# Designs tried in a protein design chat: VHH binders against Proteasome assembly chaperone 3 (psmG3). Part 15

Target 1, 145 residues: Proteasome assembly chaperone 3 (psmG3), of Dictyostelium discoideum (Social amoeba) (q55g88)
Amino acid sequence: MNSLLIDSSNPSYDAMNNDNLKNSIEKNHPVKSKVLSKKINNVDTDIAISSFADAIFITISQNQKFNTWIRASKSDGILLDEPSYQIDTLLGNNQDVLFSIYARQLIENIGETSNKSLMLSISITDKSKDTFKQILSTIFENKVW
Short names: E, the ipSAE of ESMFold2; O, the ipSAE of OpenDDE; V2, 0.75 times the mean of E and O plus 0.25 times the DockQ between their complexes.

## First folded at step 10 (VHH; framework vhh_gefurulimab)

Design y2 (from x1 with T100V; at its last look DockQ between E and O 0.62; V2 from the best seeds 0.68)
Fold by ESMFold2, look of step 10:
Structure y2 (fold): chain B 145 residues (1-145), chain A 122 residues (1-122)
Amino acid sequence: as target 1 above (145 residues)
Amino acid sequence: EVQLVESGGGLVKPGGSLRLSCAASGFTFSNYDAAWFRQAPGKEREFVSYIYTGGSTTYADSVKGRFTISRDNAKNSLYLQMNSLRAEDTAVYYCATGWVYDYTEPDEYDYWGQGTLVTVSS
């Protein structure tokens, strides 16, 4: 009876089970990525989403020249029961409120379940509300967080 | 099928409290921001409160300090705790969800409930 417990723990059985665990761990490695290209309202749109241990990187591009770079993160608020988020434009036009709105939506969703920060690289040609909603829907259907 | 169903409305005396609920189904509620709007008889629908997916909130000036919006993403539910109610709070209250540029603008929201009536009267 004791030898059965030892046999169920033998290296061969453990190695087989460890392969399944390693596959699961490797699927959850710090860098998960999704890359999408599609037309949204007849505008070519490229989206890349990458997850690291401490950050999510998202690129959204409807042009090829340059992107605005925005960092967002959860920060301590003055309210104990309400989270606060900081959004900083690091490079590009800091007067474009729309890109900050994208960043806010993304960091709020990320912050629901984690403390990871967001690095957003964004260039949008079509600033319509419908494109905004379709881009967010596409990202949330393809989350890596 | 997307549904938002409000409940918890009723008749309350001035100074009283009510808690409104909105049950969401047919979509991933945790991916959407949510809001409460209200419409008094003969008036346009007006913004009450907004909550982001991550829990940050905003309020109309007229309700700050008296109303509290909250959400429970695990239960697909949105709430509005209404305290210190006044006659001016009498309205049909609507739950809405969406991603918006201007959270005070009703036409930017994607989904709406049917409304629940709150009457504040002596």
Scores: ipSAE 0.615, ipTM 0.852, lowest interface PAE 1.5, mean pLDDT 85
Fold by OpenDDE, look of step 10:
Structure y2 (fold): chain B 145 residues (1-145), chain A 122 residues (1-122)
Amino acid sequence: as target 1 above (145 residues)
Amino acid sequence: EVQLVESGGGLVKPGGSLRLSCAASGFTFSNYDAAWFRQAPGKEREFVSYIYTGGSTTYADSVKGRFTISRDNAKNSLYLQMNSLRAEDTAVYYCATGWVYDYTEPDEYDYWGQGTLVTVSS
C-alpha cells in the first residue's frame, strides 16, 4: 500500500498563477469621467460626462424622476457627402424636439474629433434657450473626448 | 474680448464669385456653431447658411447650390464661398456664432461681426 505522499509543498505553482491573474487585470483604461453640479438659472443641474471605448455618456439632470435616453451616432460619410448623423430616442418622450437638439449639438462636437457615439440621458425642468446654452457651455468646457 | 471680423466683401458683377471670411477671437470658436446672415437695404436680416461644430451644413433656399459655408477651427475662421452671384444677393453679410435651437433665428446667436458689404451690380 504505497501511500503516494503527494508532496504538497511546491509553493511555486500557486504564486505564479496569482501573479499572472493580477497582471491580466485588464488595464481597465480608467474611464475618463467628469461630474459637475452647477446652478443654472437657479436650478440645480447635475452633469456627468464619461468616455468609454466606443461611446461618450452624458447625463443631464435637474431633479426629475424620468430621464429621456437618446443615442446619437455619426455615419461614415460617403466620399462626397457631408457626414450624416442619426439620433434615436431609446426611452422617454420622443415628442420633445429639444432633447434631439441637445443630442445633435453634442454628437456634432464629438464627431469632429472622435468616432465615438453618444449616449445621452437628459431630464431637465428648465427648457429655456438660456439654460440650453449654459448646459452646452458647461459640457464643452469639460470635454472628455 | 470676443470678436468676429468679416472680410472679403466688395463689388462684383452678376454671375461673379466672392469669398467671405470671418475671423474669430477671444473665445473657443470650435465649440460653437456658426452662421452667415445678410441684410439688404431696407430689409430685415435673413438667414443665409449654418454650420455645426462637426461640419454639417444647411442653406437658405435662395442660396442653395450657389453658396458654400465652411470653417477652419485651427484658424478660428468661417468662410462663405459665393458663386453665381445675383443682384438680389446685394447685402451686408454678417457672421455669427452660438448654440441654437433654430438656426434661422438671429436672436439665438451669441456673437456677431460688424458685417461686410457685398454689392452685385452690372
Scores: ipSAE 0.774, ipTM 0.901, lowest interface PAE 0.6, mean pLDDT 90
ESMFold2 (binder alone), look of step 10: mean pLDDT 87; pTM 0.886

Design y3 (from x1 with D33N; at its last look DockQ between E and O 0.59; V2 from the best seeds 0.71)
Fold by ESMFold2, look of step 10:
Structure y3 (fold): chain B 145 residues (1-145), chain A 122 residues (1-122)
Amino acid sequence: as target 1 above (145 residues)
Amino acid sequence: EVQLVESGGGLVKPGGSLRLSCAASGFTFSNYNAAWFRQAPGKEREFVSYIYTGGSTTYADSVKGRFTISRDNAKNSLYLQMNSLRAEDTAVYYCATGWTYDYTEPDEYDYWGQGTLVTVSS
């Protein structure tokens, strides 16, 4: 009947949140994004990858409470034909070089084909080299750029 | 099946030049960083040069200014231009790909070629 006359509802909080997310995706095509959940070396790992006009947003989380935020971008190099990349920790632990190494791999790949920046939100509990490689492999097999 | 195949090695006089090629297949080469290593008889395999997917490069001090690493992601190929060759550059040269914490460490690389021999001799 008159479904268009209903603009609000009294359903549960979760039902309203799901409807809003679905409507946002349907109205904002073509937004490219992927959301992934995996166990990597027995650690639950959540990855979200989203492409926007000026930036790629990537979240990597092995715990939900404490993320480090890193921005990376192409910068002007000293030589005209050589690329240069800038990596800045905006929030969180800046004494752990590992997160900057993640950001470097990501921005180099993004920068091959675009001038988009990277916004990386990262929280890693398993800092082994094998987890590093599996996370990067997962992202690059599912990239949206 | 993942493969890296080097070519372009040979015998050259001191001061000469060679260009090595490495053809990649069976994986998405453009997602991987790449490197050249070399191994002379009786020595450990040693780092020569590294290139990120986005084109940033690093070189061992012994080859800076003489060697140039490059890649062509559309052709799944890695190159090493070797100029001003010296007798101490004589080695088997290997290409390798991987994401690394320490690009000088051979054990961090995922894929390796079988090598191409470069001999610098009068």
Scores: ipSAE 0.684, ipTM 0.867, lowest interface PAE 1.1, mean pLDDT 85
Fold by OpenDDE, look of step 10:
Structure y3 (fold): chain B 145 residues (1-145), chain A 122 residues (1-122)
Amino acid sequence: as target 1 above (145 residues)
Amino acid sequence: EVQLVESGGGLVKPGGSLRLSCAASGFTFSNYNAAWFRQAPGKEREFVSYIYTGGSTTYADSVKGRFTISRDNAKNSLYLQMNSLRAEDTAVYYCATGWTYDYTEPDEYDYWGQGTLVTVSS
């Protein structure tokens, strides 16, 4: 009666301490953000600027219900060509050339130091040249790029 | 105090070259677009060239292929290289900065230099 000593040497499942998975705390790179409220030509104007990994988000609002959304990007120029800028209206009124002008001014400056694209949300009531200058001045004084 | 100071003007023969400079001070030059305008005697001020903050450029048809606008933000300077100069290029040249709807419109610019005279004559 050969007692087969089943050596139940239970392989100690070395609990690989999955502790290393926890510390991939995605370093939530704190989104650099600035929020500003300014009265421009007697119109309350809210401006938010945020820097994400691949894009700068800018929101300009003068208490209108519908925002126009514009994407702008810089393309690397081919060998001898100047960089090209693409400006696309994603949502809203694409007939208003003014918003494209805003986007162009902003993406040009962003593109000087960064490869990030621009996402612009704009809703303004005052379309005057003076308001345009003051808004851009405010944004450029508060760059996050 | 905001200042733009042009230099480099002078007398040059037709077909010659000249380089204008504009030194900016008293503000963050790199945040502004810049332009060159010119005014010939008895004529209105006219657009010559424009440069965005990112370096994109545009030119009046009359100077395209002959003039080159450039900027050095580290030196707070704007330049205009003028080649193949013609008698009709004779004017006082002004540098200007600002954000514009229409970069060809002088009244949209915020700051102006005093101008520098370019005379193209045989």
Scores: ipSAE 0.878, ipTM 0.941, lowest interface PAE 0.5, mean pLDDT 91
ESMFold2 (binder alone), look of step 10: mean pLDDT 87; pTM 0.881
ESMFold2, look of step 11: ipSAE 0.634; ipTM 0.852
ESMFold2 (binder alone), look of step 11: mean pLDDT 87; pTM 0.881
OpenDDE, look of step 11: ipSAE 0.872; ipTM 0.940

Design y4 (from x1 with S30D; at its last look DockQ between E and O 0.08; V2 from the best seeds 0.00; counts 0 for: pae E 12.3 > 2, placed apart)
Fold by OpenDDE, look of step 10:
Structure y4 (fold): chain B 145 residues (1-145), chain A 122 residues (1-122)
Amino acid sequence: as target 1 above (145 residues)
Amino acid sequence: EVQLVESGGGLVKPGGSLRLSCAASGFTFDNYDAAWFRQAPGKEREFVSYIYTGGSTTYADSVKGRFTISRDNAKNSLYLQMNSLRAEDTAVYYCATGWTYDYTEPDEYDYWGQGTLVTVSS
């Protein structure tokens, strides 16, 4: 009954696996981000803008209520045609055309210089045109794209 | 001081072409949408064409297929190429810039030019 003592001592297997895991730490390029708090028409408005590899994230908040989430993207123009934009409400009230207008204005500007998509989270109490202009102005003055 | 100055208006025969220019000063077009409006004598100012910052365009039905709006941000300029002009195109043409809910509404634009006269007559 010869007990084959399997000499478990082969140390070489453990060392190679640890070095490859360290190098795949993708240099998480620091996400360029700006956070702003501004009073717009006497309403406290928080705006966060972040740039990721394939998308711009923008959060607009005037209240603590549930945000509407919208994705917007620029399609590659068909030959001889103008670029097409897709705007999709992911979460929230789909009936509020105002938020789609925000998304369209933002993705158009992003699309001028970038191929990144837009992820927009928006919750506003003031739906006035003046507030719209001030919010967009604030965002465009603080571009991260 | 922010200023928009239109140019290129004039007298043209029906079927002719004209190119309008709008030069901006005191600010940059980079972040602003832009539009052309027109006002005929005794009529209300009406929407002609709109261009987003990203370059998407829209046109009034009356000018679709005949007019082309374009922008040059490097020159801070807006253009309107007008082809196949008709007598009903006779108007003062205005350049406007701003962010809009409804791009057809003049009241939503922040800056306006003084206008340039286009007369289409035989």
Scores: ipSAE 0.714, ipTM 0.876, lowest interface PAE 0.7, mean pLDDT 90
Fold by ESMFold2, look of step 10:
Structure y4 (fold): chain B 145 residues (1-145), chain A 122 residues (1-122)
Amino acid sequence: as target 1 above (145 residues)
Amino acid sequence: EVQLVESGGGLVKPGGSLRLSCAASGFTFDNYDAAWFRQAPGKEREFVSYIYTGGSTTYADSVKGRFTISRDNAKNSLYLQMNSLRAEDTAVYYCATGWTYDYTEPDEYDYWGQGTLVTVSS
């Protein structure tokens, strides 16, 4: 034990703030996740849902083709007291509006109880409204947020 | 490959009727919502009517009670019956298909036809 620490720095008055302990506790947040495989309208559908400290990651795949990646987040401060959402397609063709609609529905639900963002990886073969509703219902029955 | 082709436009007097058709090919029409939009010269494209794949419909306030949208999924066709036409209905009419969150927003639609001109004039 051969160290001598003399405080000669400014500003060093953060000692009464417990932010460092709070950060340590938050870094140990356990990941909650669910993985599902089922047929929806006779199409094999794989869904994975994971909660991280600052984001929800969701994958939805009905085929092995390259998935579209979308990020969504909530923003407060609308004059009508309605939240706003940002939705960005990070990878993939943005001509398919359906995938943005999936992302909007998901971030709207996530945003009711948290400020976590959404990372969505999605590939859909069956673009019907019935499949849309069944996929969302499946995800909402298996929330990890 | 993917096509939407409108037909049935033309010249009609105020108070008259027209029926527009939209023939879809090259994709599975049954899986998509469908809509009619219109664009008057020099104006932005505006929403007219929407039909869900299962048949539920909605209309812009300006056409409600005068226009009727319908679809025949077996024939891959979309229709717009336009009654009690007014000069303000003069526009190029477009059919569109897609999956929509906001059915009034043109960016929500994946496929568009080339348009058919409707002219309402004496």
Scores: ipSAE 0.000, ipTM 0.129, lowest interface PAE 12.3, mean pLDDT 78
ESMFold2 (binder alone), look of step 10: mean pLDDT 84; pTM 0.858

Design y5 (from x1 with T53V; at its last look DockQ between E and O 0.08; V2 from the best seeds 0.00; counts 0 for: pae E 8.5 > 2, placed apart)
Fold by OpenDDE, look of step 10:
Structure y5 (fold): chain B 145 residues (1-145), chain A 122 residues (1-122)
Amino acid sequence: as target 1 above (145 residues)
Amino acid sequence: EVQLVESGGGLVKPGGSLRLSCAASGFTFSNYDAAWFRQAPGKEREFVSYIYVGGSTTYADSVKGRFTISRDNAKNSLYLQMNSLRAEDTAVYYCATGWTYDYTEPDEYDYWGQGTLVTVSS
């Protein structure tokens, strides 16, 4: 009855596997992000901007419960040497053209220097032109792309 | 100080061509869309052409196929190439910048130039 003493003492195997797992911690490319809170026309406005590998995420909120989600992208097909952009409402009220205007302004700016798409979440109470300008100004002053 | 300065206006014969320039200073031009407007004597200011920061363009029906708007952000400059000019194109041409709901509405633009006169005459 030869008791195969499995010499459990080889500590070296466990140490190598743990170090390789730690080093495979995907260099989580730190998501470049900015979070801003600004009073715009007496309305508290929260803006979050984050840059991911393939997309810019922007959230605009003025204390509303339901956000409209819009995806915007620069198309690869250049017709007549002019860039083309696609804007799609994913969630929310697509009847409000204002949010599409926000998305268009943002993706055009992004598209000037980046091929990243835009994911926009927007919920605003003040739909004035002045608020529009101030929000865009704030975002463009805080670009992460 | 924010400034837009138009140049390139002048007298031209019908069928001729002209290139307008607008030089921007005192602000980050590359963050703004831009447009050309024109105002003929005794008429209201009217939309001519618009360009997004990303380069997308639009034109009034009256100038489509004849005019070309372009921008050079590195030079903080806006251009309007005008071909096949007509007598009805006679106007003071203005460059403007801003973010717009409706790019055809002058009141949505934040900055304006002083204008440059284009006269199309035989």
Scores: ipSAE 0.562, ipTM 0.823, lowest interface PAE 0.8, mean pLDDT 90
Fold by ESMFold2, look of step 10:
Structure y5 (fold): chain B 145 residues (1-145), chain A 122 residues (1-122)
Amino acid sequence: as target 1 above (145 residues)
Amino acid sequence: EVQLVESGGGLVKPGGSLRLSCAASGFTFSNYDAAWFRQAPGKEREFVSYIYVGGSTTYADSVKGRFTISRDNAKNSLYLQMNSLRAEDTAVYYCATGWTYDYTEPDEYDYWGQGTLVTVSS
């Protein structure tokens, strides 16, 4: 019944050692890349976010099995004066709609400020909506675009 | 292929009732939020009602007390019971599904139906 999230502002006094605090706090990397490790709803979750010239690369992993690889990009819906998005699963035989939903939310946000594509590598074991919201919130708090 | 198909629209007199249905296929509908939106001619799509994956419901102020959203996960179906219909309820009604941050924002939904027309007139 307890939140998995640890506030990044928490003092280190509550940690048995500094390693526990580091494991729950995102690691800050140079300007174009961030690597984060969190326990979300009791599941170890690793997120890597990198900006390249033409693409944003995001890895989301809750296990060490094969990840699904998805490419997303903004395309012109010439019939509509609104952006549309192309989502393609490149590797992985899991066609769970959820992974495409992650990709859509990410490329829509990226596409508000850039024309960069998304390359998403994703493996999720906790497919609850609460985990979905926490993962996306974590990524949006740590944008590199 | 993911599909959402609305049905149950039609012509009804003010004060009447209609029940809209949305049939989902190509994905596990029961794992996602769902919503109804509507669009009158010349207006933007507007939020009508939302049902959380866990069953909690929310309504636009203009339809509270008159409309009831529900879902039947065994039938992969979403419903909108519309009572006490008014002329201003005339619109094309759309079924939408996904996981959203702002359930009232159409751009946050991943999949949409083609719509069903509801006309309320004397």
Scores: ipSAE 0.012, ipTM 0.307, lowest interface PAE 8.5, mean pLDDT 79
ESMFold2 (binder alone), look of step 10: mean pLDDT 87; pTM 0.880

## First folded at step 11 (VHH; framework vhh_gefurulimab)

Design z1 (from y1 with D33N; at its last look DockQ between E and O 0.62; V2 from the best seeds 0.69)
Fold by OpenDDE, look of step 11:
Structure z1 (fold): chain B 145 residues (1-145), chain A 122 residues (1-122)
Amino acid sequence: as target 1 above (145 residues)
Amino acid sequence: EVQLVESGGGLVKPGGSLRLSCAASGFTFSNYNMAWFRQAPGKEREFVSYIYTGGSTTYADSVKGRFTISRDNAKNSLYLQMNSLRAEDTAVYYCATGWTYDYTEPDEYDYWGQGTLVTVSS
């Protein structure tokens, strides 16, 4: 009765050292930030930009309030596809397409050089195209990414 | 001063290919979205293609699948590869830049080149 010792040599699952997925979160301490206050089309406008490890945080306010919160991220496109962007309104008025336009402009640029997401708080009283351009210009001139 | 200078236009046969270039200066090119427009003789200026700073692209239906917009930030250059050209593609092609609500609207763009002529003829 030859007991076939099934040498259950458990194939050493070479734990593929998923060390490569350690997204080396470049610890940037202190957090790089810029705070700006200026008059845009006669409206006092406050802008704050901060670079965190996983996200760029931007606040735009013309009434010293936080009204609408938006998250935007770049998704890794499937093999041959162009990058896809997701824009989600987390809080506030989701019916105003303008805020999504702000978020799209910002996350596109962030995504060019970074995998960081965007967290955007926006509260504006002037929804003119000129104000839009001036705000974006200001942010892009002072980007921290 | 912001400048956009188009080049690469010329005479080409139907079914041929042409590559347009737009050299940008006077601003941080990588911070701005770019577009191509065209204007045929006696027609209104029409949207051709748009490219975001992150590389996302959009095309007019009339050129989709035939034209490819691209950018090289290191060279401050915008390109339009045009394949399978048709007689109806004959136009002056313009490079434009600006942040827009509607990228198909010419009036929303802040700066324009002088244009380059593309003629598709047998």
Scores: ipSAE 0.881, ipTM 0.945, lowest interface PAE 0.5, mean pLDDT 92
Fold by ESMFold2, look of step 11:
Structure z1 (fold): chain B 145 residues (1-145), chain A 122 residues (1-122)
Amino acid sequence: as target 1 above (145 residues)
Amino acid sequence: EVQLVESGGGLVKPGGSLRLSCAASGFTFSNYNMAWFRQAPGKEREFVSYIYTGGSTTYADSVKGRFTISRDNAKNSLYLQMNSLRAEDTAVYYCATGWTYDYTEPDEYDYWGQGTLVTVSS
């Protein structure tokens, strides 16, 4: 039996597995992924963009305390010729229409060429329209879909 | 340098049709939502139509059912098919782009074309 694959109580095995996991994550990093840090209107802004089989994950963070999670996907209504999009706040404040507008801009572009959904994690201190423009410009300059 | 160049304007009789084009360059066209605005003499620039990169469209009530916005991402081009034209449609028509919170607000758009004149008269 291969004890390196099974016995997590072995300190050497645990140390090797932890190091191997970190190495595997680095080697198996999603093919289309970008992580960015940018100061936008003097606010440190971290953006992560990842493409997975069924979804695009985007994280936008200007603070580390509270995130809103939004899922968006393409949907088709009966008798509609034009595609439509469903946007749901899964966790966090569902009254902030700005975050839904971020999600709409993103899912429209994602849905042009795919049926992938969007999972958006967003935590923004500066809710000005200029920051909105700069964040979206940054994401689209670095899109992975 | 971002450039938007409208064409296709002209003189047309009421009930007629025109097709406007907007040629875009200097940016990744398929990443940007696009809009048409118009400005009649002595009036403010007003929203006409908007199209998302994914093809969803929105129209001002005054043109809904008569105008059709479309885009061709391979040709970096935006179009406005205008049917059943009325005298009230006389204006300079502009294409515009930018990331907007309120797509009906002209001051939120970062780039504008020079405009093309549409005159609807007998």
Scores: ipSAE 0.556, ipTM 0.810, lowest interface PAE 1.8, mean pLDDT 84
ESMFold2 (binder alone), look of step 11: mean pLDDT 91; pTM 0.930

Design z2 (from z1 with T57K; at its last look DockQ between E and O 0.67; V2 from the best seeds 0.75)
Fold by OpenDDE, look of step 11:
Structure z2 (fold): chain B 145 residues (1-145), chain A 122 residues (1-122)
Amino acid sequence: as target 1 above (145 residues)
Amino acid sequence: EVQLVESGGGLVKPGGSLRLSCAASGFTFSNYNMAWFRQAPGKEREFVSYIYTGGSKTYADSVKGRFTISRDNAKNSLYLQMNSLRAEDTAVYYCATGWTYDYTEPDEYDYWGQGTLVTVSS
């Protein structure tokens, strides 16, 4: 009765130190922020830009309100050599394509150098192209990413 | 002062290839989207290709699959690789920059180069 001692030498699954997946969220404390108030085409415009660990937060307001909230992010897993971006209206008027245009411009630039998402709050009264250009210019001149 | 200077134009045979360059100066290149337009003799200026700051690209249907837009932020340069050239691609090609609602509309762009001539002929 040869007791086959099944040497259950459990192969030590070398825990591949998934140390590589610790995306060391570089904790940047305090959060880097810029707050700007400018008259753009005779409309008082408030812009705030903040850099969090996982997202850039931007607020654009011409009436001291925030009505529309948009999240934008760089999409992962697309086999295409070209980056892909997702833009989602979370709250407010989703029919206004203009706000998605703002978000697209911003997240494209953020995505060039960072994997951070964009959280955008936008409430504007002047929807002119000139105002659009001036607002973006102001934001891009004051990048926190 | 903002300047856009196109180069690389010339005479090429049908089926040939050409690479255009646009050297940008006077602004933070990496902050701006870039575009190529072209204007054939006696025709209106038409959209060719657009590239976002993040690298997303779009093309006119007439050039899709043949042309490739790219940018090098370190060199402040925009490129247009043109393959499988056709006689109908003969035009002055312009580099342009600006934030746009509709990137296909020339009037939305803020700055333009002087253009470079591409002639496709047998």
Scores: ipSAE 0.881, ipTM 0.946, lowest interface PAE 0.5, mean pLDDT 92
Fold by ESMFold2, look of step 11:
Structure z2 (fold): chain B 145 residues (1-145), chain A 122 residues (1-122)
Amino acid sequence: as target 1 above (145 residues)
Amino acid sequence: EVQLVESGGGLVKPGGSLRLSCAASGFTFSNYNMAWFRQAPGKEREFVSYIYTGGSKTYADSVKGRFTISRDNAKNSLYLQMNSLRAEDTAVYYCATGWTYDYTEPDEYDYWGQGTLVTVSS
């Protein structure tokens, strides 16, 4: 006697194989995400790291109600022999250079292997150098790019 | 174990050139920005040059236009090309790395090599 394996065939699979639909899904959904909650120098710190097709999103929050939003990207063709990176504060305090220094560290690494941009949402209450080191170490240990 | 090992130092006449190398191991080199510092006899350790993982570079004013920093992430190596050397460039040269807020400050760096001596003399 014959054994029959029946696959559940879905007529919608042919519609789901449309290149436009697949491209849209990949652009709008993260490939990989990590979410972390920890105490850094006795301050509750939440970090979320998400990779998308054209961007890396990173959030860093230390129980502050207002976040600074920074976009960073690699600039094409501005310098002959060196890469260039653009960092823009979109919302929040742009006089505090600390957050731009976080963004610079991140976009330089992201841009080494990709053309993805960075969207950084950051609120830091402990602005000490040790917290800076621990936050960056945590992000790079959990890198998704 | 993080390890940084400098090489390429030596004796050279004024106006000459040297190329320093720093071999890195024990960490993910491509994740860390790198720096060169130097220390002349009787002086404090001073900043020479810095390079980000993405290739952006900065230099102390005293070496701009004469020194070129570079890195090869595939070889875990940092370099310093030193041209038009002067007697004032005589020093022990160190490579360093770490998470830094102010990259010109030596006390912010977590790891240091043992150094390589550059002597510029007739």
Scores: ipSAE 0.690, ipTM 0.863, lowest interface PAE 1.1, mean pLDDT 85
ESMFold2 (binder alone), look of step 11: mean pLDDT 91; pTM 0.931
ESMFold2, look of step 12: ipSAE 0.659; ipTM 0.850
ESMFold2 (binder alone), look of step 12: mean pLDDT 91; pTM 0.930
OpenDDE, look of step 12: ipSAE 0.881; ipTM 0.947

